VHH binders against F-box only protein 17 (Fbxo17). Designs and how they scored, part 9

Target 1, 286 residues: F-box only protein 17 (Fbxo17), of Mus musculus (Mouse) (q9qzm8)
Amino acid sequence: MGARPSRRQMTEARRLALTKLPPELLVQVLSHVPPRALVTRCRPVCRAWRDLVDGPSIWLLQLARDRSAEGRALYALAQRCPADADADADADGNRHDEFPFCALARFCLRAPFGRNLIHNSCGEQGFRGWEVEHGGNGWAVEKNLTLVPGAPSQTCFVTSFEWCSKRQLVDLVKEGVWQELLDSGQIEICIADWWGARENCGCIYRLRVRLLDEYENEVVKFSASPNPVLQWTERSCRQVSHVFTNFGKGIRYVSFEQYGRDTRSWVGHYGALVTHSSVRVRIRLS

## First folded at step 15 (VHH; from m01 with S50A)

Design n01
Fold by ESMFold2, fold request of step 16:
Structure n01 (fold): chain B 286 residues (1-286), chain A 121 residues (1-121)
Amino acid sequence: as target 1 above (286 residues)
Amino acid sequence: EVQLVESGGGVVQPGGSLRLSCAASGFTFDDYTLYWYRQAAGIERELIAAINSGGSTNYIDSVKGRFTISRDNSENTMYLQMNSLRAEDTGLYYCAAEFYPEEWKGMKDYWGQGTLVTVSS
């Protein structure tokens, strides 16, 4: 019935026991740790663990566990990621102090596939994340009158009697889609938007989505410019969608640009509405 | 330097016809969506006809079948042919062009000063 170790003493003993593992086994063990715990808890343990977390092997093992067709395709591309080249490194090859982890680690931490990379897509946080230009009485946020399928919030942005514009710039590399993956020819960038108007109102809606290079120059564009709707009689919003594929090398950003106004010059918020804007990335299986 | 000038308005009897023109200077219509708006007494101007760069047209119900919007990019001019005019068509007619900038912001319309159409017996 002796004294029991403190929590610190148990942590030290556990760390020492794992430190004695052969390197091959340690890599296998650490590969089962969730990405955030790897970087926050495992990386600080000792130099050997830090070197493993900062290297590619643990992250490749994590990617390999997805045996779906998508996971296998991604793994093949991840194996080609150069270990000594990092798009986030400075001219001397050192990582920035803002994000010190390798490209594969960033992918695993951010988990960008299938996730909507547009933040605040329905106006549920006001205008956070959006650059806006107000026309007339400006943009407003209001509750949806009808369910918009799949929307994370039932709210929308509404425009006024002069053009209202807003834009979100998505940095795909920051979101974890490393440059060599983007350049692979196997990435699709899926965009969508939902738009409409208040019942018995007219609207004009425009969408422009541009793929930009690292210098923010336009490389590829999709535009939706529907004819004006003079009387909105539908009970649901319309969806616009597009898939960018085969867009070549050098793409880094998606510029998601939305525009709306009314058709009757009424003061107030009687123009086009937009909601549930999305940018999603996936790997092409064909 | 950008300017839109409407012409062709006037006084006409019910059932008559007018052809409105909108001439542009300082830019070319080629890639622009173009609009006619009408402002009747007591209300704000409202869109009545639109034509996109590909020639697709759109009209409010009250003018459909009577009005025809068209464009002649070689003359940098848009037209509104107005047939079977009614007293309710009386108003100030504005042309507009949708300026869709290369930058994400700065979206606006260019407007003319309007041409008056009066339908009276």
Scores: ipSAE 0.799, ipTM 0.932, lowest interface PAE 0.7, mean pLDDT 87
Fold by OpenDDE, look of step 15:
Structure n01 (fold): chain B 286 residues (1-286), chain A 121 residues (1-121)
Amino acid sequence: as target 1 above (286 residues)
Amino acid sequence: EVQLVESGGGVVQPGGSLRLSCAASGFTFDDYTLYWYRQAAGIERELIAAINSGGSTNYIDSVKGRFTISRDNSENTMYLQMNSLRAEDTGLYYCAAEFYPEEWKGMKDYWGQGTLVTVSS
């Protein structure tokens, strides 16, 4: 009764068999492996596999499989992506050690298109991921008074009787959108925010979204300055949205900045509520 | 130095009219959203009227149809025309200008010292 080789031995034998494949065939085979599995399971197998995973070839084949109009547009741009992993060097030459992978690998792993790049957009994790400036009694997190459609959580940030400010700085490159892709002129950045007032207290709400270069200089900005919601006038949440198009070259960051206060100078948290903030990137079809 | 100076307050009978002025110095407020607040005795300050840089106006319900906020950018002055004044309109009136900082931090209002409006028989 021949001992059936253990599943581990079979996996090791299969791995060994794959290591004997010509690199070109190996790239074809590995291109069918999901991005996370490529990094977590394939890359550690051997140096040869690591080098293939770190290179652009596998990722280009993965991108080529999307035959949608968007996929084709992306693939065309991906073919022009520099192979040099060095694009992630900070201005100070510090390689962000977190992603030793090429830009295409990062893109495939992070899948930035259509993903909300704002973290903790509803405050379900408190103020994690937000830079906060407190006016009056400061920011608080509360349950939504009304249902916000599509929100991942029914919580909101609430301001006080003095100006409260908060910001999230989104690194687009870190999120997987490589610099040449951003500079292609085919990328759109879609922003949205939900805001409202309490029934018993009015509020002032302001949104400023700035696209910044690698040095955090402002290149372009969007500002929303809705009229104040005065006391007893409105109960509904409102949405602000904007799409940045043709924003030029050199964009690296999105600074998402929210401001709010009440209209009654009441102690506590009676100011503007904000929630379900979003920054999304998409490719524009020419 | 940035300054806002209110004027035009005084004592008026019910049904009377006053015109408040807010003169700005040290900055031009043409791009600013401007506000009138008031504070009655024992009550917190309340926003009663706003005018944005585009000239759009907003009012609290209690003053709608009676008060008119306006701005003259050439004179760097904001106005509040108050008609049909009521006893409940008595209070200290403040003008404010919304200030957007260059950086994301430091959002604030510039405030005047206030002008007293007393509506009494």
Scores: ipSAE 0.853, ipTM 0.955, lowest interface PAE 0.4, mean pLDDT 91
Fold by OpenDDE, fold request of step 16:
Structure n01 (fold): chain B 286 residues (1-286), chain A 121 residues (1-121)
Amino acid sequence: as target 1 above (286 residues)
Amino acid sequence: EVQLVESGGGVVQPGGSLRLSCAASGFTFDDYTLYWYRQAAGIERELIAAINSGGSTNYIDSVKGRFTISRDNSENTMYLQMNSLRAEDTGLYYCAAEFYPEEWKGMKDYWGQGTLVTVSS
């Protein structure tokens, strides 16, 4: 009865077999491994594997597998991506390198395209991820009064009788969109926000979304200034949306800024409701 | 210094008319959304009319058809024409200008000192 080699021995034998492969073939094989597994399971195997995972070759092959028009466009831009991850060295030499990975690796790991880059967009986690300025009784988080379609949570932020402000600063590069990709002119930034008033109290809602450079200077902005919703006029949530196109070079951040207040100066949280905010990036076909 | 000054308030009989003015100084309000608020005795301040930079207007239901908000950018003055005044219209009327700061923080309204409108028989 031949002792079936233990699962551990089979994994070690397989690992040994793979280490004998030429680097070119190994890159091909590793390119079929999911991005997270590449980093968590393959990269720690040995120095040679680490170097392959840290390099662009595996990630380029992964990107090449998307034969869609968007995938092809992305792949073309990826081929021009500088290999040196060193571009994120802050001037002070502090490698905030949370990820010692090349830009392509970061992209594949973070998968930024189509993902909502706003965190805690509905307030289900309180004010986590938001910078907040409180007017009146300040911001609160409540359940939605009406169903907001597509929202990951049926919660909202609510304002008070004075202007309340909140912002989330999205670092596009940290989210996986490398700078040269942003500067390519083929990237679109899609923003959306849902807002509403309480039936018994009117509100004023404002949205400002700014694209900022690496120094947080404003390059371009979108502002939405809907007319106030007055008391007993509308129960429905409204959506504001905008697409930034051809925004030029040097964009790094999206500042997503929401403002709201009530119209009745009531103590409490009777102001504008905001929820299901989104910042999404997509590639435009030339 | 940014200043809003209301004028035109007074005592009128029911059914009468008044025209309020709000003169702005220290800034041009061309790009600002402007508001009229009122505060009756014992009641919180309420928004009654708004006009945006594009000239779009909005009114509370109780003043619709009677009040007209307008702006003259050349004079840097906002107006509230009030017709068919009622006793319920009595109160302090405030003009406000919505201020967007350069930074995301500091959203506020500039306020006037208010003008008193008294509708009495």
Scores: ipSAE 0.885, ipTM 0.970, lowest interface PAE 0.4, mean pLDDT 91
Fold by ESMFold2, fold request of step 16:
Structure n01 (fold): chain B 286 residues (1-286), chain A 121 residues (1-121)
Amino acid sequence: as target 1 above (286 residues)
Amino acid sequence: EVQLVESGGGVVQPGGSLRLSCAASGFTFDDYTLYWYRQAAGIERELIAAINSGGSTNYIDSVKGRFTISRDNSENTMYLQMNSLRAEDTGLYYCAAEFYPEEWKGMKDYWGQGTLVTVSS
């Protein structure tokens, strides 16, 4: 039979040829594939590839390649929590149809240590990602009149003559910081916010950041409640920051809650402004 | 159920003194930041004095050194001692308490009805 295979048949034949690699070589090959491609392209190839992508070994190999101080500290923690092959097996030993990604896979896919976990931190996407309660004339988004260092956008949220409130709930586990890593005692949660007011305006600013358990109950709190500023005369915004450390076990969420208003009851948006809000996670390198 | 009631306003001559009180019911002042606002003719009410739960105070420049905000949490009452009163101090004085809710939403101020202070010859 000398008919040339179709494009689909050639793709299938190449896929089957790779599935014939010894398991040791296949794990090595797949460990060099970017995380998104592992999940979207490699996992569907066959059951053997799915089992490897759903297991811990490929992801441990990927983490081991980062030999920086941070990478080595993370790898040491990752070695202590590999999922076994039967983690989702029922009482009869059968695997469920929906085998979940292991914790290491989620970490590699989400890359939580490399980014701000607050979305839309400067209002560049309006209120997307924020739960909002408007007071007075409500929140508005405006361009910054003064440069805010390091902000991904030079925009801010501005408040009015009655309290404006907004909150973002960060699910650290969903962002890839698996529970055993959070419970390790070796991570820090770094938060920051920038706030101020228009020149010669008065403002009141409040920040509350809470670490919550899986039931969303408060376990640890940081609050900043500066005295009212009756006349803003500074050429730049102020930064508030805090590092949560030694916060114990059971933390899952960060609730980032911010509030502002003016002091003169002026119609419009003359209250406190906020921007460049951040939640970052890091490993302690003491 | 929450109420703030101001008292102590009245008519006084320039250079005189008044002591305003603000009594709360339906909640306790313990963790609240408390405020006095003043509304003069033709102006929206403006913050003139604040006191936080730790007793730290803050004043607009025009009243600093003449007015003293204080709180007595055991009596659930806030005060404004006003000395060396001037005609410019005439206005309606409101007390306010910053309600900082346990849930992230519902942030607001509780307001009194105001007490009138008239500083006249």
Scores: ipSAE 0.786, ipTM 0.928, lowest interface PAE 0.7, mean pLDDT 87

Design n01
Fold by OpenDDE, fold request of step 16:
Structure n01 (fold): chain B 286 residues (1-286), chain A 121 residues (1-121)
Amino acid sequence: as target 1 above (286 residues)
Amino acid sequence: EVQLVESGGGVVQPGGSLRLSCAASGFTFDDYTLYWYRQAAGIERELIAAINSGGSTNYIDSVKGRFTISRDNSENTMYLQMNSLRAEDTGLYYCAAEFYPEEWKGMKDYWGQGTLVTVSS
C-alpha cells in the first residue's frame, strides 16, 4: 500500500515544477494568483519568485484583466505613469524595507479605489486613528440618534460646549495610490461627512478637508461652514460632500478635519455629532 | 491683539429698542462667521444670532422677527438691532468671532467683554 504523498509533498512538487518554467511563462501563471496569495505564498518560494512578485510585470497583467471601463483606464495609466522604482529608494539607493513591493503591487494589495480610506469613521473603536483636540468636556462616542444609512457602525463622535477638533491624515501613497497616478490628472478624491445636532441643544459644525503635498503644505482645500443648528430644530442627519478634481500634481495626503461645539454652553456632550466620514479615490473616465 | 468690544447696552422698557455694536480690532472679520450670544442670570450662555461671511443669518426662535444681526466690513463692526424687547431678553450680550487656525487644531472663538441689556418696566 504505497504511502500517498502528503499534501505538503504534492504542493512542494508542484512548486518545484513551476520553478522550471521560463520567467515569462511563470509571470503569466502567477498573474492568476490573488494578490495576497502572491505575497504570502508565492513570494517566499524562492528568490526568483520573490523577484518576480516584487517587480511590476505580474501586477500589470493583473490590472490588464479588468476589462471594465475603469480597469482599462487604470491599466492605460499604469503603462503611461509607471511608478518610479526609485521613488521609495533613499538617496543611498536603499529601498526602505517598509514597502518591499513595487507601487503596482501595493495598489493591487491595498485596492484603494472605492475603499473608504478613513479609519474608524464612526467611532466604533473610540478615537483610534484620529488626532483629537478636546474643548469643554471633550469628544465622546455615542450611539446615533437617528439611523445613518450605509454607515458601518451606528455610532458617532459628539462634541462639547467648547470647540472640539479632530483630524485624520490619510496618506494616499501608503493606501496604494502611487504618486504618478495621483499626478496623472485623472484621479478624483471624493469626501463625505455626516453631522447633526441634538433636538434640545443646537450645534455648530465645521468641516475642512485639505489636500497636502509630501511636505504637508496645503495645495487645495474644501471648507463647509453650514449655519448653526439651533435649539429645538428637527433631529436630522445632514451630509456634506465634495469631489476634488484636477487638483494638480504633488498631492500626497488628505487632511480630514472636523470641528464642532454646542450653542448652549451646557456641561457635557451636547455639541455637534459627526459620523460616517469618508475619503474615496476613483479614476475619472476620459 | 485681537479685541472685540460690545457697546449699546442699557436699560429699556418692554417694547423698546436697542442697537448693540461689536467693534473688532487687531483683525479684519470680513471672512469670519460672527455671533451674538446672551447670558441671562443663572443661565448658561446661548447663541441667539449668527451671520456668516456671505451675509447669511440665523436666529434662535425666541428672537426671530425682533432681532436683526448685520455686519459692516468697512467699519469692522457687527450690529444687533433689537426691537420689541421683552423682560426675557435681559442679560449680558456677547459678540464672538470664529477663529479658524492654519493648523487643524486651535479652533476657538474670540469674545467680547459683553454689554448689559436690561428690559424692565
Scores: ipSAE 0.884, ipTM 0.970, lowest interface PAE 0.4, mean pLDDT 91
Fold by ESMFold2, look of step 15:
Parts: sequence; structure tokens; C-alpha cells
Structure n01 (fold): chain B 286 residues (1-286), chain A 121 residues (1-121)
Amino acid sequence: as target 1 above (286 residues)
Amino acid sequence: EVQLVESGGGVVQPGGSLRLSCAASGFTFDDYTLYWYRQAAGIERELIAAINSGGSTNYIDSVKGRFTISRDNSENTMYLQMNSLRAEDTGLYYCAAEFYPEEWKGMKDYWGQGTLVTVSS
């Protein structure tokens, strides 16, 4: 859930008057402004406001408001975040963005915890965001014949009579989960997928989810390779899920790789169906 | 070069038995999921039996209890023991191996040439 317009935007006169506040008080006042408004409305006001928005203090104050056990754990980790950390930096340390802002700002703007980091998870945007390799008659997108619980769209990807493959690479740091947070030992990466077939069709389904380092080398892997289903008779799709924990330091990417085909070699799209794919991150308290 | 070679097909009376073999060359299939497919005349080939690298098996209903898939990784060979054969079992029998690549793309099956099984009285 990203930033939304607040119920009350300060008037221009109020913002101009606020430029005269002592820096310590201004930081407190600005910390109550939603993240998007800080970047789009407050940062351009003057150099002093820009410097505050580009620094960590405002963002730390926002994170401190969550007094739950999860919020306190996150805040403790956020206090250790370097002000200039940016996982989008290349090997030379260069940032590739229009405005300089710290990792905490990216976290607050992207709001990655609990959000599905897989884009276009149900095929509602065709193949946008997916790398695809077509087998047989290739992948297709169709409306779900049965309700998939919790899916944001009732559409799915369907495979054919030869292996169809697709993959999405999630850059966790770009999504706001900065490297020290990933390295903390307190992050869990939760993945899930839903798969099935048309009524009375057979399918073969494979899932491989890999955690990769900054060089895109595999560090840890989860694979699901269920036995072929020779006739699909279930009312709903099956869910597969996994939680990566204790995966060590240096993880940057999640590679989410899906594979399917049919069992009867029928021309057309009678193979495994896949939908509602997800990658979510959360903080672990134990 | 990767090859799968089936053998053991032939003509048999209803109620009889045959044992098919599939020998692999150019790779070791001990980590592979292996399959038998059957193709009757005029229709597409269909999966009838599978065995994963851990030895877990799966069969279509029409062959359960009559056919047994097995593997001998030390001989790089897979088998299909077919008992109580029926006229409807007549067809070409293909072995296949699931190539699950290290990179995300290139997923495919390796296929044999097929061995003919004819069940006739």
C-alpha cells in the first residue's frame, strides 16, 4: 500500500511559514507528511527542506511510529542503515535515479513488506514483466474457470503440449528492502504459486524459486516438482508455498521460474494453468 | 550426443506380458524424472507412467496394477513391466526424460524413437 494523498495538505502559506522553524522542529513537522508528498511537494520548497528529505531523520521518525513488535524490530534495523545506501548503485557506486534519496526513503515510498513483489501475477497485463519461452502453441492468458482465493484478478497463464517456461526477476533492494536489512538474519521471503489444469485434463507443473546474489549467482533454491496429474478433477487450483529463512548474507534477487505442459499432447492450451504467483517479504521476530 | 533407445516391443497375446527397456546415452539420468508415453494409431501420444529421481511413481488409471515403471540408475536404464496386456494397449511406446536446466530457460524432454507393442489374438 503506497503513499496516498493525506486528508489534509498544508496550504502554501503554512509551508512557507514552516521554512522559518528551527531544523529540529521542522524535522518533526515534516515527519508527519506522507512519503509521496515529501518527495513531490516538500522537497522542492528550498535547499533546507531538500536536505532533510534526502537525509534519514524524517524517515526514521515515520518508521518509529509503528510501536508493534514488528515495527520496533524494523526501527532498530533502520537505525543502522547508512544514509547513502542504494542497492541500485553499480560497481562504481553510482546511483541511477533522478533524485538522490536514502534507502529509508525508498522503503517508505515502496512499502515492500506484505506487498506482492511479483508484477502482473495473474496475467491481467498479458506477459508484461515476465520473460517467456514458448513451447508447442505457447503460453496463453485466459479467465479462470474456478475462483482462485485471494487473487487480484481472475485470470491465469495456460501452457501447451510442450514445455512452456516463464520467469520474473525481483530486485529486492530496488523494491525497498535495503541490503543491510536483507543481511540482518531477520527477513523471511515468502513465495507462493497457484496451479492446476482444465477439468479432466492432465498437466505437469514445476516451480523453481532461487535467491541470487548481486552477481545473479544462485545461493539458495526451492523447487516444487509434483507428480504429474493425469486427470484434473479438483474444484480449485492447488497452492504451493515456501518460506526462505536463514539464507545468509548477500542476497539481492529472487528468480521466480515456472514451467508447465500437458500430458496428452493436444494441440492448443490444455496444459498446466498458473496464477496468483507471489513473493512477499516480512520481518521475523524470532 | 543425447539418445534414448527403447527395446522390448513385440507381438503378444491378450493377457501376456512384455518388458520394455529404455537405455540412455550421452547423459546420466539418475537425477531426471522419466516417463513412458503411449501412442495408439491415429491419436496423439499420452503420458502413461512417470518415475521421479527418488523412485516415486505415477500411472494413468487404465494401467494401474498392470504396469510397473522402474529405473536402474547404475545401468542408466528405465523399464516398463507390462502385465495382463489388452488389445487397447497396442501402440508405440516412447520413453522420455525431463531435462530441467540450470538456467531458467531450455526446459525440454529428451525422447526415444518408440518401440511397437502389438496385442492381438
Scores: ipSAE 0.793, ipTM 0.930, lowest interface PAE 0.7, mean pLDDT 87

